# VHH binders against q96n21r8to141, part 13

Target 1, 126 residues: q96n21r8to141
Amino acid sequence: RDRLSFLHRLPILLKGTSDDDVPCPGYLFEEIAKISHESPGSSQCLLEYLLSRLHSSSGHGKLKVLKILLYLCSHGSSFFLLILKRNSAFIQEAAAFAGPPDPLHGNSLYQKVRAAAQDLGSTLFS
Below, E stands for the ipSAE of ESMFold2; O stands for the ipSAE of OpenDDE; V2 stands for 0.75 times the mean of E and O plus 0.25 times the DockQ between their complexes.

## First folded at step 5 (VHH; framework vhh_etentamig_d1)

Design a46
Fold by ESMFold2-Fast, scan of step 5:
Parts: structure tokens; sequence; C-alpha cells
Structure a46 (fold): chain B 126 residues (1-126), chain A 126 residues (1-126)
């Protein structure tokens, strides 16, 4: 039911969570936070989308999702924070993210993803 | 009321050192990444350095790498910039800002920062 209205939000979510090195612009952080305030169902769909995107993306997409989640800790709805705390197992997994080094950039992206996950965990459970 | 108050600027000789501080109030400091941005006389703003909410990730502009160190004390709600081996080219007004985005050269401070402090003037001159 909420899923039908949520489908109209997919273009902004896809743009903000694209698997490339283009950062999510500030206006999309704000628009995504607004989704969390629309309804409990919208918050549930948003979290499900963000966690699915985190799992399916490379380091670039993972970093963007973690930054969006960090932003939602202070700007998202109270209900979104509640369900995020209840579904936080992904944070430990992201904090251990590793793989073969890039020939030019080494392990820098893996380090950024792990650091972002650590920041999210510290913020969420402070 | 959200406030960012920079201090520590002044006149320093080339090769000297200064430590800038930014006192934050009115928000949960540890939940936000912070950046230092500078604006030299007659020039546009230049991003200088970034630190994640936990302090686990730091990034620097190429012009300051190896000379400047960003740090934070979340227990004191304070951001720092240790500036060593200062050059005439470092002369600028230095601002601290909350940072929601990743630094990319195409992003202006407006796209990455939601709050700017009042700034502190650093003059490097003999």
Amino acid sequence: as target 1 above (126 residues)
Amino acid sequence: EVQLLESGGGLVQPGGSLRLSCAASGFTFSEYAMSWVRQAPGKGPEWVSYISGSGGSTYYADSVKGRFTISRDNSKNTLYLQMNSLRAEDTAVYYCARDFGDYLEEWSPRHAFDIRGQGTLVTVSS
C-alpha cells in the first residue's frame, strides 16, 4: 500500500544512491529525509531500499548509503531511527568491508566505507 | 540555536604554526562530519579538510597535505585545525562547517555544508 506511493520516490533514491563516485547532493539528503516523515510505511520502505542498495552496491554505493543513513540519524523521523536501531546488524558487516586493492588507489575506498560504518554505529548507539 | 564559533587566527611568520578551534553548540556535535573551508582575499572558497563524526576518517586538500591536521574532541564539542609550515598562500579567512556530503571539486560549499561559522582570519606575512 505504501509501496505504491514509494515507487514515485525511486528516481530520487536511485540518483542519491548511484554506484559511482558522484556524491549525493544536499537537496537529495533533504528529500530522502522527507520520505521518512511521510508515514511509518514510508520509513519501512525507505530502510528496506537503503539496506538492499547497500548489499548490492560496490564501495561507492555503499559509502553513499552509509552517509544517507548517518544524515537520517539527525534528520529522519523518530520511527525511522527506531527501525534502524532494530535492524543494525549490517553496520558490523560494513565496518569489515574489504577486497582486493585498486591498482591506482589501493585500499582507500574500503577504508572510507569501514570508517563511515563506524561513524554510523557510534552515532546510532552513542 | 545552532552556533559555530571559530578562533585562533592571527598574524604568523612564514614557516610558523597556528591552531584553529571551532566551538559548536545547539546540536549533537558527534553526529556530524565537519570541514574547514578557507577564502583568501579576492578568491573563491577553497575546501581545506574534513573529519567524520567519530574522527575515524580525515581528508585533506592537496595544497595542505602533510602540513595541516584536522582533529576533534566530541566531549568538548570542539573542532581543531593544526596548521604547520605556514606559507603566504595560506592567508585566508578560515570557516568551520557541518558537512553532509563527500568532498568533490565540482561541489561548492553550499552543496556540502548546511551551516557556516563567522570565520577567523589567518595572515601569513613577514
Scores: ipSAE 0.000, ipTM 0.166, lowest interface PAE 12.0, mean pLDDT 81

Design a47
Fold by ESMFold2-Fast, scan of step 5:
Parts: sequence; structure tokens; C-alpha cells
Structure a47 (fold): chain B 126 residues (1-126), chain A 126 residues (1-126)
Amino acid sequence: as target 1 above (126 residues)
Amino acid sequence: EVQLLESGGGLVQPGGSLRLSCAASGFTFSEYAMSWVRQAPGKGPEWVSAISGSGGSTTYADSVKGRFTISRDNSKNTLYLQMNSLRAEDTAVYYCARDFGDYLEEYSPRHAFDIRGQGTLVTVSS
């Protein structure tokens, strides 16, 4: 049931987590946070989606997902925060994200991804 | 405080040349990619060219390839645009911008440009 309801949310999630350099607008952060408040099942589907997207994306998509997770730490449901804490192994991996420098931006994207992951870890466990 | 000051614009005949300069202050210039962005009368902003922090990589819009050359002098915190074979359609206000690919939420332009200066007007007419 939750899976079917969650399918209606995919356009919002895809737009907010696109693997490009277009920032996720503030209204989508708020819409995504609302998903976490709908039910425990919606929170589980949301976390599963965000972690899958983080794993499959390049640096741009990874940074967007990490910023969304950071927003959810203060605006998401208490149940979402609980399951995020229980599934936090990805934070250490993201905090070590590296690769060849971008032709225009050098290492700045890798550094931003690592910084966002460190901020998420600090926020989540404080 | 981040400051970017463009200069070198003026009136030039078709086929002529101009060299634009941008004096940067308030940040570590060599750590940021820099771009030139122009806005023609009655049109939206158009990205023209970009250069990496080290100066080792450059890119150009198709409309200016082979005619414009972007360069930088990190010891002087200065960005340059050498414009050759100027055409009437090159008439625009030219801005320099920090291009660090940062996420600035819903207020950010697509390419995350930090445009601080008044620009410099280039008019190509006979």
C-alpha cells in the first residue's frame, strides 16, 4: 500500500534528486519532509529511495541527497530520524568520497560531498 | 567581502578586438573556476567561457569558439577575456563570475555563478 502511494511521490523525489548541478528548490525539501510524516511505511520507502539514489548517483546527485537528509534531521518525522540513525553506515563512505578532478571545478564537488556527509553525521548524532 | 570588478569594454567596429579584465578580491582566487557571462539587450544571460582555478582547462560557448580566449593571472587575482573578430551579436554587458558549482537553493542560477560587479559594456557597431 505504502509502495503504491509512494509511486505518486516519485516525480517530486526525482526532481529533487536529479543527477545534475541544478539545486533542489526549498519547496521540494518541504514536500519531501511531508512524505516522512505520512506513515512509518512512507518513511521507510523514502529512506530506501534516498539511499538507493545516493549509491547510484554521481557527485551532484550525492550532494543533493545528503542535503535532503540533513534537512530531514530537523524537519522530518521522529520515526524517519530513528531509521536513519539505524542505517547510517553510508555516512562514513560518503565522507570519504573522492575521484579524478573535474576539468572546471577541480576537487570542489568531492569536497562538498564529503563536507555534507560530515555535517549530516554531526547533526544526526548530536 | 567578495568583490569582482569588470573593465575594458567600449565601442568597437565589427571585426575589431577588445580585452576585458576582472579584478577579484575577498577570496582565494586560484581555488575557484571563473566564468564570463554576458547579457545582450532584451535577452537573458548567456554563459560565454570558463577557466579552471589553475588555468589548465578552458571551455567556450559554441558562439565564441575560435574568436575568444579566456585566461587568468593568479598572482594578480585577475581574469581576462580576449575578444577577436567581434560581431554585432557580441554586443552585451559582460560579467565575470565565480563558478564553484555550489548549491544556492531556489535563488541560485542554474550554473551557480556568483556575479557581484556592474559588468562592462561592449558595443559592436559601425
Scores: ipSAE 0.000, ipTM 0.164, lowest interface PAE 11.2, mean pLDDT 80

Design a48
Fold by ESMFold2-Fast, scan of step 5:
Structure a48 (fold): chain B 126 residues (1-126), chain A 125 residues (1-125)
Amino acid sequence: as target 1 above (126 residues)
Amino acid sequence: EVQLLESGGGLVQPGGSLRLSCAASGFTFSEYAMSWVRQAPGKGPEWVSGISGSGGSTYYADSVKGRFTISRDNSKNTLYLQMNSLRAEDTAVYYCARDFGDYLEWSPRHAFDIRGQGTLVTVSS
């Protein structure tokens, strides 16, 4: 039931985690946090979705997902925080994110992704 | 642990000025937009002003435009609000907020992370 209900959330999740330079609007951070409070199953589906998007996205999408996860550390459900802590291996990889410099922006996006991952790790384990 | 510590509030007469400060720690300050949010007695929270991570863009509620100035010092992890020409209706507890949202010119969209106890500003004769 959670998976079928979660599918109705997919449009807002796709909008908030789009792989472009358009920032995720505040109301979507709040709506995504509400998903984590609906049920344990919704929290599991949400984390699975966010980690999948992080893995498949470029730097822009990775940054958005990391900021959503960081917001969820203080506004998401207790159960979401629990499963996020149990599935935190991705943070080390994101904190080391690197690649060739962009002709227009150099290494700035890589630096932003690494900073967000470091902030997430510090927040989860402080 | 993320900490946001507000200071600088106090009692001031109408027409007076105050400068609020917010000391931030536990995150990469320069990578986040920051906002000031106030709550007057018996009222809900009101967004006052916001600033981009770089400090290159600033935004203000219509009620404070021309009177308040938001600024930040990323080398000191500190956010400021310079309040001039204060009015009785500015009386409120002022909170520093890390803002996860975006600042579109015509439609500011906020997602606040408020941690501190705020700082009380009382404007009274």
Scores: ipSAE 0.469, ipTM 0.772, lowest interface PAE 2.4, mean pLDDT 88

Design a49 (at its last fold request DockQ between E and O 0.81; V2 from the best seeds 0.00; counts 0 for: pae E 3.1 > 2)
Fold by ESMFold2-Fast, scan of step 5:
Structure a49 (fold): chain B 126 residues (1-126), chain A 124 residues (1-124)
Amino acid sequence: as target 1 above (126 residues)
Amino acid sequence: EVQLLESGGGLVQPGGSLRLSCAASGFTFSEYAMSWVRQAPGKGPEWVSGISGSGGSTYYADSVKGRFTISRDNSKNTLYLQMNSLRAEDTAVYYCARDFGDYEEGSRHAFDIRGQGTLVTVSS
């Protein structure tokens, strides 16, 4: 039931987590946080979506997902924070994100992703 | 733990100046846009000014343009607001906010406000 209702949220999630250099606007951070407050099942679907998107995206999409997760640490539901803490192994991998220099951005995007992951880990466990 | 600690508020006469500071810790300060948000007695919060992570871009509410200057020192993890030509209507609690949003064209803020703010009273 949660997965079926979650499909109706997919357009806003795709906009906020697009794998491009267009930053996620503030209203989408707020709308995504509201999803975490709908039900425990919605929180589980949201975390599943965000981690899947993080795994499949390039640096731009990874950075957006990490910043959304960081925002959810203070604006998401208590249950979302609980399951995020239980499923935090991805943070170490993101904090080590590296590769060849990007033609447009050099090494700056890799550094931004690593910094966001580090910030997420520090926020989540303090 | 993410901390934002505002300071520098006080009582000042109309036409006077104050410099507010915000000490940030627990995150990579240079990677986030920062804003000043104020709340006057009996009123809702009002966005005052914002600055990009690098400090290369600054933005101001029309009510403070030409009087206030936002700046940051990324080596010290500190945000500043220089307030000149203060008016009675600038009386408010001033909050430091980490801003997750995109405000290239128009107001698309997503604030993370942590501290108790710093009180600025402009009175004769």
Scores: ipSAE 0.602, ipTM 0.805, lowest interface PAE 1.5, mean pLDDT 89
Fold by OpenDDE, fold request of step 9:
Structure a49 (fold): chain B 126 residues (1-126), chain A 124 residues (1-124)
Amino acid sequence: as target 1 above (126 residues)
Amino acid sequence: EVQLLESGGGLVQPGGSLRLSCAASGFTFSEYAMSWVRQAPGKGPEWVSGISGSGGSTYYADSVKGRFTISRDNSKNTLYLQMNSLRAEDTAVYYCARDFGDYEEGSRHAFDIRGQGTLVTVSS
């Protein structure tokens, strides 16, 4: 039931977490936050989606997901934050994100991802 | 702990100038766009100005274009708003906010944190 409902939100999530350099529109942050408030099941699905996207995406996608998660720390449901805290191992991994320099961006994207992860960790556990 | 602290507000006459500051802490300041938002008595919040993380791009509401200048010093984790040619209608509490918005037309801002605000009163 919750899974089916969540599927209807997938277009929003796909757009907000596109693995490219297109910024996530501001309104999508709010829309994604609303998803977390729909039900505990929706929160669970949202977290699973975001973590999956985080792990499968390039630096651009990772950065978007981390920033979305950071936003959700303030605007997400209490249940979402609870399960996020319980599944926070990814933060350390993201905080260590590194790779070969990008021809266009050098190491900047790695730095951005690490910074976002650091900020997320700080926010989540401070 | 993430904090934003506004300062620089006060009483000024029409045509006067003020410079607001916002001290940021607890996050990687340079990685986030920042915005100024104001709220006048009895009115809803109004976006005033925004600046990209690097400071390379600035944005302004039509109501303040040509009069206000947003800037930042990432080495000091500080956001600024230079307000010139102030008008009575600029009277408001001014807040700095961390902004996830992209400032594109039709795109809403996405603030996750803001300060306590600083009061700007423009009156003769």
Scores: ipSAE 0.887, ipTM 0.936, lowest interface PAE 0.5, mean pLDDT 94
Fold by ESMFold2, look of step 6:
Structure a49 (fold): chain B 126 residues (1-126), chain A 124 residues (1-124)
Amino acid sequence: as target 1 above (126 residues)
Amino acid sequence: EVQLLESGGGLVQPGGSLRLSCAASGFTFSEYAMSWVRQAPGKGPEWVSGISGSGGSTYYADSVKGRFTISRDNSKNTLYLQMNSLRAEDTAVYYCARDFGDYEEGSRHAFDIRGQGTLVTVSS
């Protein structure tokens, strides 16, 4: 039931985690936080979705997902925070994120992803 | 731990000026947009001004345009609000906020407020 209910939220999640350089709109942060408060099952589905997007996206999508996770540290449900802490290995991976230099800006996007991951780690474990 | 510490509030006469500061720690300050949000007694929060992570773009509520100037010093992890031509209606507690949202048509802000705010009272 929780997984079926979660699927109707997918359009919001796809918009907020699109793999492009358009920032996630502020209202989507709030809507995503509401998903985490609906039930423990919706929190689990949300985390699974966000981590899947983090894995599959380029630096732009990774940055969006990491900022959403940062927002959820203070605005998501306590259960979401609990399962996020328990599934935090991705933070170290993202903090080491690298790739070929951007032709215009070198590795600036990679540095932004690493900074967001470091901020997430500091928030979760401080 | 993410901390935002507002300061610089006080009592000021109408027409006066005041400069608010917000000291940030526990996150990479330059990577986030920041906002000032105020709350007058008995009212809901009101967005006042915003600034991009780099400081290259600034935004203002209509009620404060031309009177307030937002700025930041990323080397000092500090956000500022210069408030000129103050009016009684500016009386409020002013909060510094990390703003996860960026402005686009119809979008709402996603504020992260952590401090107690700083009280600005504009009265004779």
Scores: ipSAE 0.433, ipTM 0.754, lowest interface PAE 2.2, mean pLDDT 86
ESMFold2 (binder alone), look of step 6: mean pLDDT 83; pTM 0.837
OpenDDE, look of step 6: ipSAE 0.871; ipTM 0.928
ESMFold2, fold request of step 9: ipSAE 0.328, 0.278, 0.316; ipTM 0.701, 0.671, 0.694
ESMFold2 (binder alone), fold request of step 9: mean pLDDT 83, 83, 83; pTM 0.839, 0.839, 0.842
OpenDDE, fold request of step 9: ipSAE 0.883, 0.884; ipTM 0.934, 0.934

Design a5
Fold by ESMFold2-Fast, scan of step 5:
Structure a5 (fold): chain B 126 residues (1-126), chain A 126 residues (1-126)
Amino acid sequence: as target 1 above (126 residues)
Amino acid sequence: EVQLLESGGGLVQPGGSLRLSCAASGFTFSEYAMSWVRQAPGKGPEWVSGISGSGGSTYYADSVKGRFTISRDNSKNTLYLQMNSLRAEDTAVYYCARDFGDYLEETSPRHAFDIRGQGTLVTVSS
């Protein structure tokens, strides 16, 4: 049931985690946080989605996912925080994110992704 | 640990000025929009002003436009609010907020605030 209910949330999740340079608007951060409060199953589905999206995306999508996870640290459900902390290996990988520099902007996006991952790690493990 | 520490509030007469400061730590300050949010006695929170991560864009509530100036010093991880021509209606506890919202979109319906400090009390009275 959680899976079927979660499928109806995919449009907002895709919009908030799109692999482009359009920032996630505030209302989507709030709507995504509400998903984490719906049920333990919704929290599980949400984390699986976010980690899958982080893995498959370029820098823009990675940055958006990391910022959503950061927001969820203070606004998500207590159960979401518990499972996020238990599935945190991706943070070290994201904190080392690198690649060829952009011709106009160099390493800016890579630096932003690494900074967001470091912020997330500090928030979870302070 | 993410920390936001407000200071600079106090008692001031109508028409006076105050400068508020917010010392931020535990996250990459320059990568987040920041806002000032106030709460007057017996009222709900009201967004006052916001500034982009770079400081290149600033936004103000109509009630403070022309009187208040938001600024930031990313080298010091500090947010400021210069308040001029203070009125009794400006009496409130002022909070510094990390804002996950999109300041580039006028159609963005809401901010996404992360408020952590106790705030700083501003009293405008004779």
Scores: ipSAE 0.515, ipTM 0.779, lowest interface PAE 2.1, mean pLDDT 88

Design a50
Fold by ESMFold2-Fast, scan of step 5:
Structure a50 (fold): chain B 126 residues (1-126), chain A 123 residues (1-123)
Amino acid sequence: as target 1 above (126 residues)
Amino acid sequence: EVQLLESGGGLVQPGGSLRLSCAASGFTFSEYAMSWVRQAPGKGPEWVSGISGSGGSTYYADSVKGRFTISRDNSKNTLYLQMNSLRAEDTAVYYCARDFGDYSGSRHAFDIRGQGTLVTVSS
């Protein structure tokens, strides 16, 4: 694992996976994809980070992580795609994401998270 | 699998019109912003127009404002580009792109899948 190199990338990842409704800008999708190409160790650290953020975040953060994973399916490294396929159990869980209506968004955010998870599953296992 | 298939290109006279289509499949079309990107011979890619997932917001490059109209039909999973008042400098291969970033023009992250559709404006 090259944790020291990955630690230097953490500010980019935190910005792209913030738990708010500010969209992740395109340059951060591109920078995150570059992390997956640095080394197998960077790909492993990236996946661990993204799955950790998915589990710990509200719907906004979950949606951002799922969209980053979707982008990585076509722009990430071959090794990243391989380990993502091997660690895909979270997809079914995210595709069933539900809870009480959000005061601001009702059921909309739950629906968006489920749709993104379904798209990710379809992309990986087409 | 995600597929994007462009069509509608062809040869047209200056001042003419064309309508491009993009058939999308393999993802929840209404949840993604979409863009048109073109590449002219010997030049780099240029963003042309973007539309939000709902179709409620549209944006255009200065070079095409007032001449091109982007639209989408989420019930048919189809993106459109209506091109009017075509000029020789509009000659390019036009690509349909799923846009993960900012469809408004400054911070794009394109997912381009298709071979594009050639638009030639001559004579």
Scores: ipSAE 0.527, ipTM 0.794, lowest interface PAE 1.9, mean pLDDT 89

Design a51
Fold by ESMFold2-Fast, scan of step 5:
Order: sequence, then C-alpha cells, then structure tokens
Structure a51 (fold): chain B 126 residues (1-126), chain A 124 residues (1-124)
Amino acid sequence: as target 1 above (126 residues)
Amino acid sequence: EVQLLESGGGLVQPGGSLRLSCAASGFTFSEYAMSWVRQAPGKGPEWVSGISGSGGSTYYADSVKGRFTISRDNSKNTLYLQMNSLRAEDTAVYYCARDFGYYDSSGRHAFDIRGQGTLVTVSS
C-alpha cells in the first residue's frame, strides 16, 4: 500500500534526482519533504529510493541526493530522521568519492560531493 | 548483550578469494545497517563496506569497489563479506560492526565493534 502510494510520487523524485547538472528546484525539496510526513512506510520507501539513486548516479546525481537528504534533516518527518540516522553508512562512501579529473570541471564535482557528504554527517549527528 | 562474532579469515595468496562471516546476536539484526571495518598492522581502523538493514543498499570504500561484495542473511542473523582479487594491502584484522549512525568526537562515523575480529593475511 505504501509502495503503491509511493509510486504516484515517482515523477517528482525522478525530476529532483536526475543525473545531470540541473539543480533540484526548491519546490521539489518541499514536495519530497511532504512525502516523508505521509506515513512511516512512505518515509521508508523515500529513504530506499534516495539511497538507491545515490548509489547508481554519477557525481551530479549524487550531489543532488545528498542535498535533498540535508534538506530532509531539518524539514523531513521525525521518523525519516530516525531511519536516516540508522542507515547512514552511505555517508562514508560519499565522503570518499573520487575519480579522474572531469574534462569540463576538473576535480570540483568530486570535492562538492565529498563536502556535501561531510556536511550531511555533521548536520545529522550534531 | 550484543554479540558480534567474526570468522573466515586466513592466509591467502595475492589474487585469491576469501569469504568472511559475522554471527550477530542480542539485537534485532534486520533493523540495523551493518559494516565491515578493517585494521591493518600499525594503522588505524578503515571502513570497508556497509549494507542497509533490509540488504537493499550496499556501499563500498573506493579501495575495494569491484572486488568485495557485502551481503546479509537476516533469517540467520549473519553478515558476509566476499573478498575477491585480494592484494597485500588488504592484510588486516576484519571486524563486523553495527552502525550506530553517530559521529564520534574526532568526526568519524561511530561503529559498534564487539568481537576479536578475523585476521586476513594476503601473502605468498
């Protein structure tokens, strides 16, 4: 049931987590936060989706997911924050994200992803 | 009492494979993300891999990506690490850790390490 309700939210999530250099617009941060308040099941589905997208995406998509998670630390449901704290091992991988220099952006994207992960960890556990 | 018991370590040649196991008890295993953390001789602990409570998401340190696979069997309260293409620099004591989800005073992600670990030695 929660998964069926969550599937109706996929267009918002796909737009906000697209693997490109277009930033997630502010209204989508707000809409995604609303999903976390719908039910405990919706929070679980949302976290599962965001972590899956983080894992499968390039640097651009990873940065967007990390920024969404950071926003959810202050605007998501208390239950979402609880399960995020219990499933935070991904932060270690994201904080170590590296690779060869990008032809267009050099090392800046890797540095931004690592910085966002460190910021998320500090915010989540401060 | 939370208990984590690592096993499966041993001596392997470079390029070899090894499978580590961790038997967990004293808590609801499926509700916690789990990690493998290693400590090489004379060095500090290094996070290696993590897995979500459901097993649906896995995470790896860059040094082990494509070579190691983390998995879990929640029906048996057991965590696994399949290690392939082993290198001399993988030599370490490997610890199973329950993810606390906290950063300690040094800014490091906090892990609940309980067992003696299992020694993996990669050498000819």
Scores: ipSAE 0.000, ipTM 0.201, lowest interface PAE 14.9, mean pLDDT 81

Design a52
Fold by ESMFold2-Fast, scan of step 5:
Structure a52 (fold): chain B 126 residues (1-126), chain A 124 residues (1-124)
Amino acid sequence: as target 1 above (126 residues)
Amino acid sequence: EVQLLESGGGLVQPGGSLRLSCAASGFTFSEYAMSWVRQAPGKGPEWVSGISGSGGSTYYADSVKGRFTISRDNSKNTLYLQMNSLRAEDTAVYYCARDFGDYYGSGRDAFDIRGQGTLVTVSS
């Protein structure tokens, strides 16, 4: 299933999807897009990884994953876009992301995650 | 004012070498990842290579991997691209770009391209 070859991509993916407020660099967006073009199996592994990170991460990691998915809508492979559309239930969940306000940052991060999810949904379904 | 000034382009024969430089000013250079982006006549921009702020990580487009080397000198606020084994398809204007890392579906908005670029022509 291309899993062994995909392991060599983990350092790039971990850097781009780190659960912190350091943005994913543009060159990593390009490297991640290249993974989607390597094979159908690589696209499947990539989507599985990104959705897993989205589910397990805080708001910071969720926002980064959503931005990567949005980038992949225009720069990823046609096969990646196809399987993303078929597995889009997470978008509605992310668009409703909420929790108690942070004392220092309020609802800002929740709002950014919801906005990114809405942008992704609009891009995929229009 | 953020400035990025590319230099080092020119005419070169296939198999030749060139070293591009980018002089950066107006921001804390070491805090930003940097990239080289090229645009061939009649084509859209193509990302070529990227380097982390510290210089510890480098990445390359498949088309240039093994032939090009990106580096930086943070003490001089300068980015470099060493281009070896040049091919006709490497002919393009090369731009130095500050990598904001906030890529939000807007294509090249993650790459802050300010300069005029430097023309590399590989022929004959």
Scores: ipSAE 0.015, ipTM 0.365, lowest interface PAE 6.5, mean pLDDT 83

Design a53
Fold by ESMFold2-Fast, scan of step 5:
Structure a53 (fold): chain B 126 residues (1-126), chain A 125 residues (1-125)
Amino acid sequence: as target 1 above (126 residues)
Amino acid sequence: EVQLLESGGGLVQPGGSLRLSCAASGFTFSEYAMSWVRQAPGKGPEWVSGISGSGGSTYYADSVKGRFTISRDNSKNTLYLQMNSLRAEDTAVYYCARDFGSYLPEGPRHAFDIRGQGTLVTVSS
């Protein structure tokens, strides 16, 4: 049931987590937070989706997912925060995100991803 | 809507010169690195040149070093490629592309999220 309901949310999640440098707009942050309040199953599907996108995306997609997770720390459901804390190993990996410098932009994107992960860790465990 | 529009392609003799332009709209041009990518008939795409958002850093494929010059005018939202000493092997459709970089290990050095429709450059005697 939850999975069927969640399928209707995929277009907004894909838009908010696109692997480009267009920021997630404010109304999508709000819509995504609403998903976390629908049911425990919706929160589980949302976290699975966000962590999957974080793992599969480049730096731009990773940054957007981390910013969405930061927003969910203050606007998501209590249950979402609980399962996020239980599945927080990804934060250490994101905080160490690195690779060869880009010839055009240097390491700026790596630094932004690492900073967002550090902010998430500090917010989540405060 | 984000758009990139290339122009300046055409027919040129070996040893000749062409200047390509790319007009950008729908985004803050100065915040993005830009690249030129070409695709010859029957071949895959080849990265040619790239420039940082400020224009302070430029990079070139070995095949075009010393012959091509990339530049940009952020006040006009325009990217340029000055092509000198053209060769038959430079014949291709040339695309400008917004380059956000590939920062993943083992992946491509650069990543393109938006490109234009291209402009054809034919070098023939």
Scores: ipSAE 0.000, ipTM 0.091, lowest interface PAE 18.2, mean pLDDT 79

Design a54
Fold by ESMFold2-Fast, scan of step 5:
Structure a54 (fold): chain B 126 residues (1-126), chain A 126 residues (1-126)
Amino acid sequence: as target 1 above (126 residues)
Amino acid sequence: EVQLLESGGGLVQPGGSLRLSCAASGFTFSEYAMSWVRQAPGKGPEWVSGISGSGGSTYYADSVKGRFTISRDNSKNTLYLQMNSLRAEDTAVYYCARDFGWYDSSGYPRHAFDIRGQGTLVTVSS
């Protein structure tokens, strides 16, 4: 049931987690936080989606997902925070994100992803 | 101005020993759990060992249990890792990290790492 309801949310989640340099707009942060408050099943589906997008995306998409997770630490449901803490191994991996330098911007995107992961970890466990 | 400075790495033969140190400043050292994290060339980061703020609880990855000993001296704001019976697979850059997380009742770390230093290189080779 929750999964069928969650499928209707995919357009907003895809827009907010797109693998490009367009920032996730503020209204989408708010809509995504609302999903975490609908049910425990919705929180579970949301976390699964966000971690899947983080894994499959380049640096731009990874940065957006990490910013969304950071927002959810203060605006998401208590249950979402609980399952995020239980599934936090990805933070260590993101904090070590590296690759070949960009021809125009060098290592700046890798540094931003690592910094966002560190910010998320500090916020989640402080 | 949080600083973490690792030292003590070097070249050692298989079966040898090394003692790593991490000098911490800019925060109340005794209030934070600390961890050692390593990264081998071409691989992701691996958590090695953790210690509670008081030093009363220590935790180890299965790959290092019985060979490595973590300790701390809160009067000197220093974290240590005593490494014995070193193997070629222990070759990595070793980082000390302020650990914002916790350790559950099974001893598994639930944490986010604040890694500041360049690490210290440990090479185990014949």
Scores: ipSAE 0.000, ipTM 0.073, lowest interface PAE 21.5, mean pLDDT 80

Design a55
Fold by ESMFold2-Fast, scan of step 5:
Structure a55 (fold): chain B 126 residues (1-126), chain A 126 residues (1-126)
Amino acid sequence: as target 1 above (126 residues)
Amino acid sequence: EVQLLESGGGLVQPGGSLRLSCAASGFTFSEYAMSWVRQAPGKGPEWVSGISGSGGSTYYADSVKGRFTISRDNSKNTLYLQMNSLRAEDTAVYYCARDFGDYPEELSPRHAFDIRGQGTLVTVSS
């Protein structure tokens, strides 16, 4: 079962998609891209995980997931790109992301999330 | 589509200077860190310098500190590398890279480069 095998990769994904302001290091972008190349099943599990994290996270986690997806557009498998294009409805919602201003950073995080979503949409449908 | 177009390379004598440019399009330039990466004849790629999206933070490899200056103009979607006191060992193809990782850690563990262009050749020779 591909899904059970995928669960052993969760520690890497949790580190890269943590809901905090610690940036995802480069080696995790590369490791996540490798997961997309393992099999069609791994690509499907990866997309489901990333979309779940995007929906459940605050702005920090959303930004990290969107940047991972954007990186996967050029470094992920061709199959991952195919299923991402077929499941792209989340991009419109992320591109409209808004909320109350942060006391220190105002609307900066919301702007970054919207910009990342817009970049992802442009990259997928160029 | 994401495009990165490097220019400004050429033949220069030791001790000379060159200014490289990178024209970026297809993404929100100001929201991404950018880096210069070079590949010398017969060597692997070497990270040279990086700059934050705002331009507020700059980082340099030890081999170029004090000689090279990275800068960006977000209004023109352009990245620059001012290269002074050039040495024979600076001879390489220089690539502009969108950088998904964090700084200022070493190349492999912290950087995740998106390199799109053909690069620009810098030859330092008498």
Scores: ipSAE 0.421, ipTM 0.742, lowest interface PAE 2.5, mean pLDDT 87

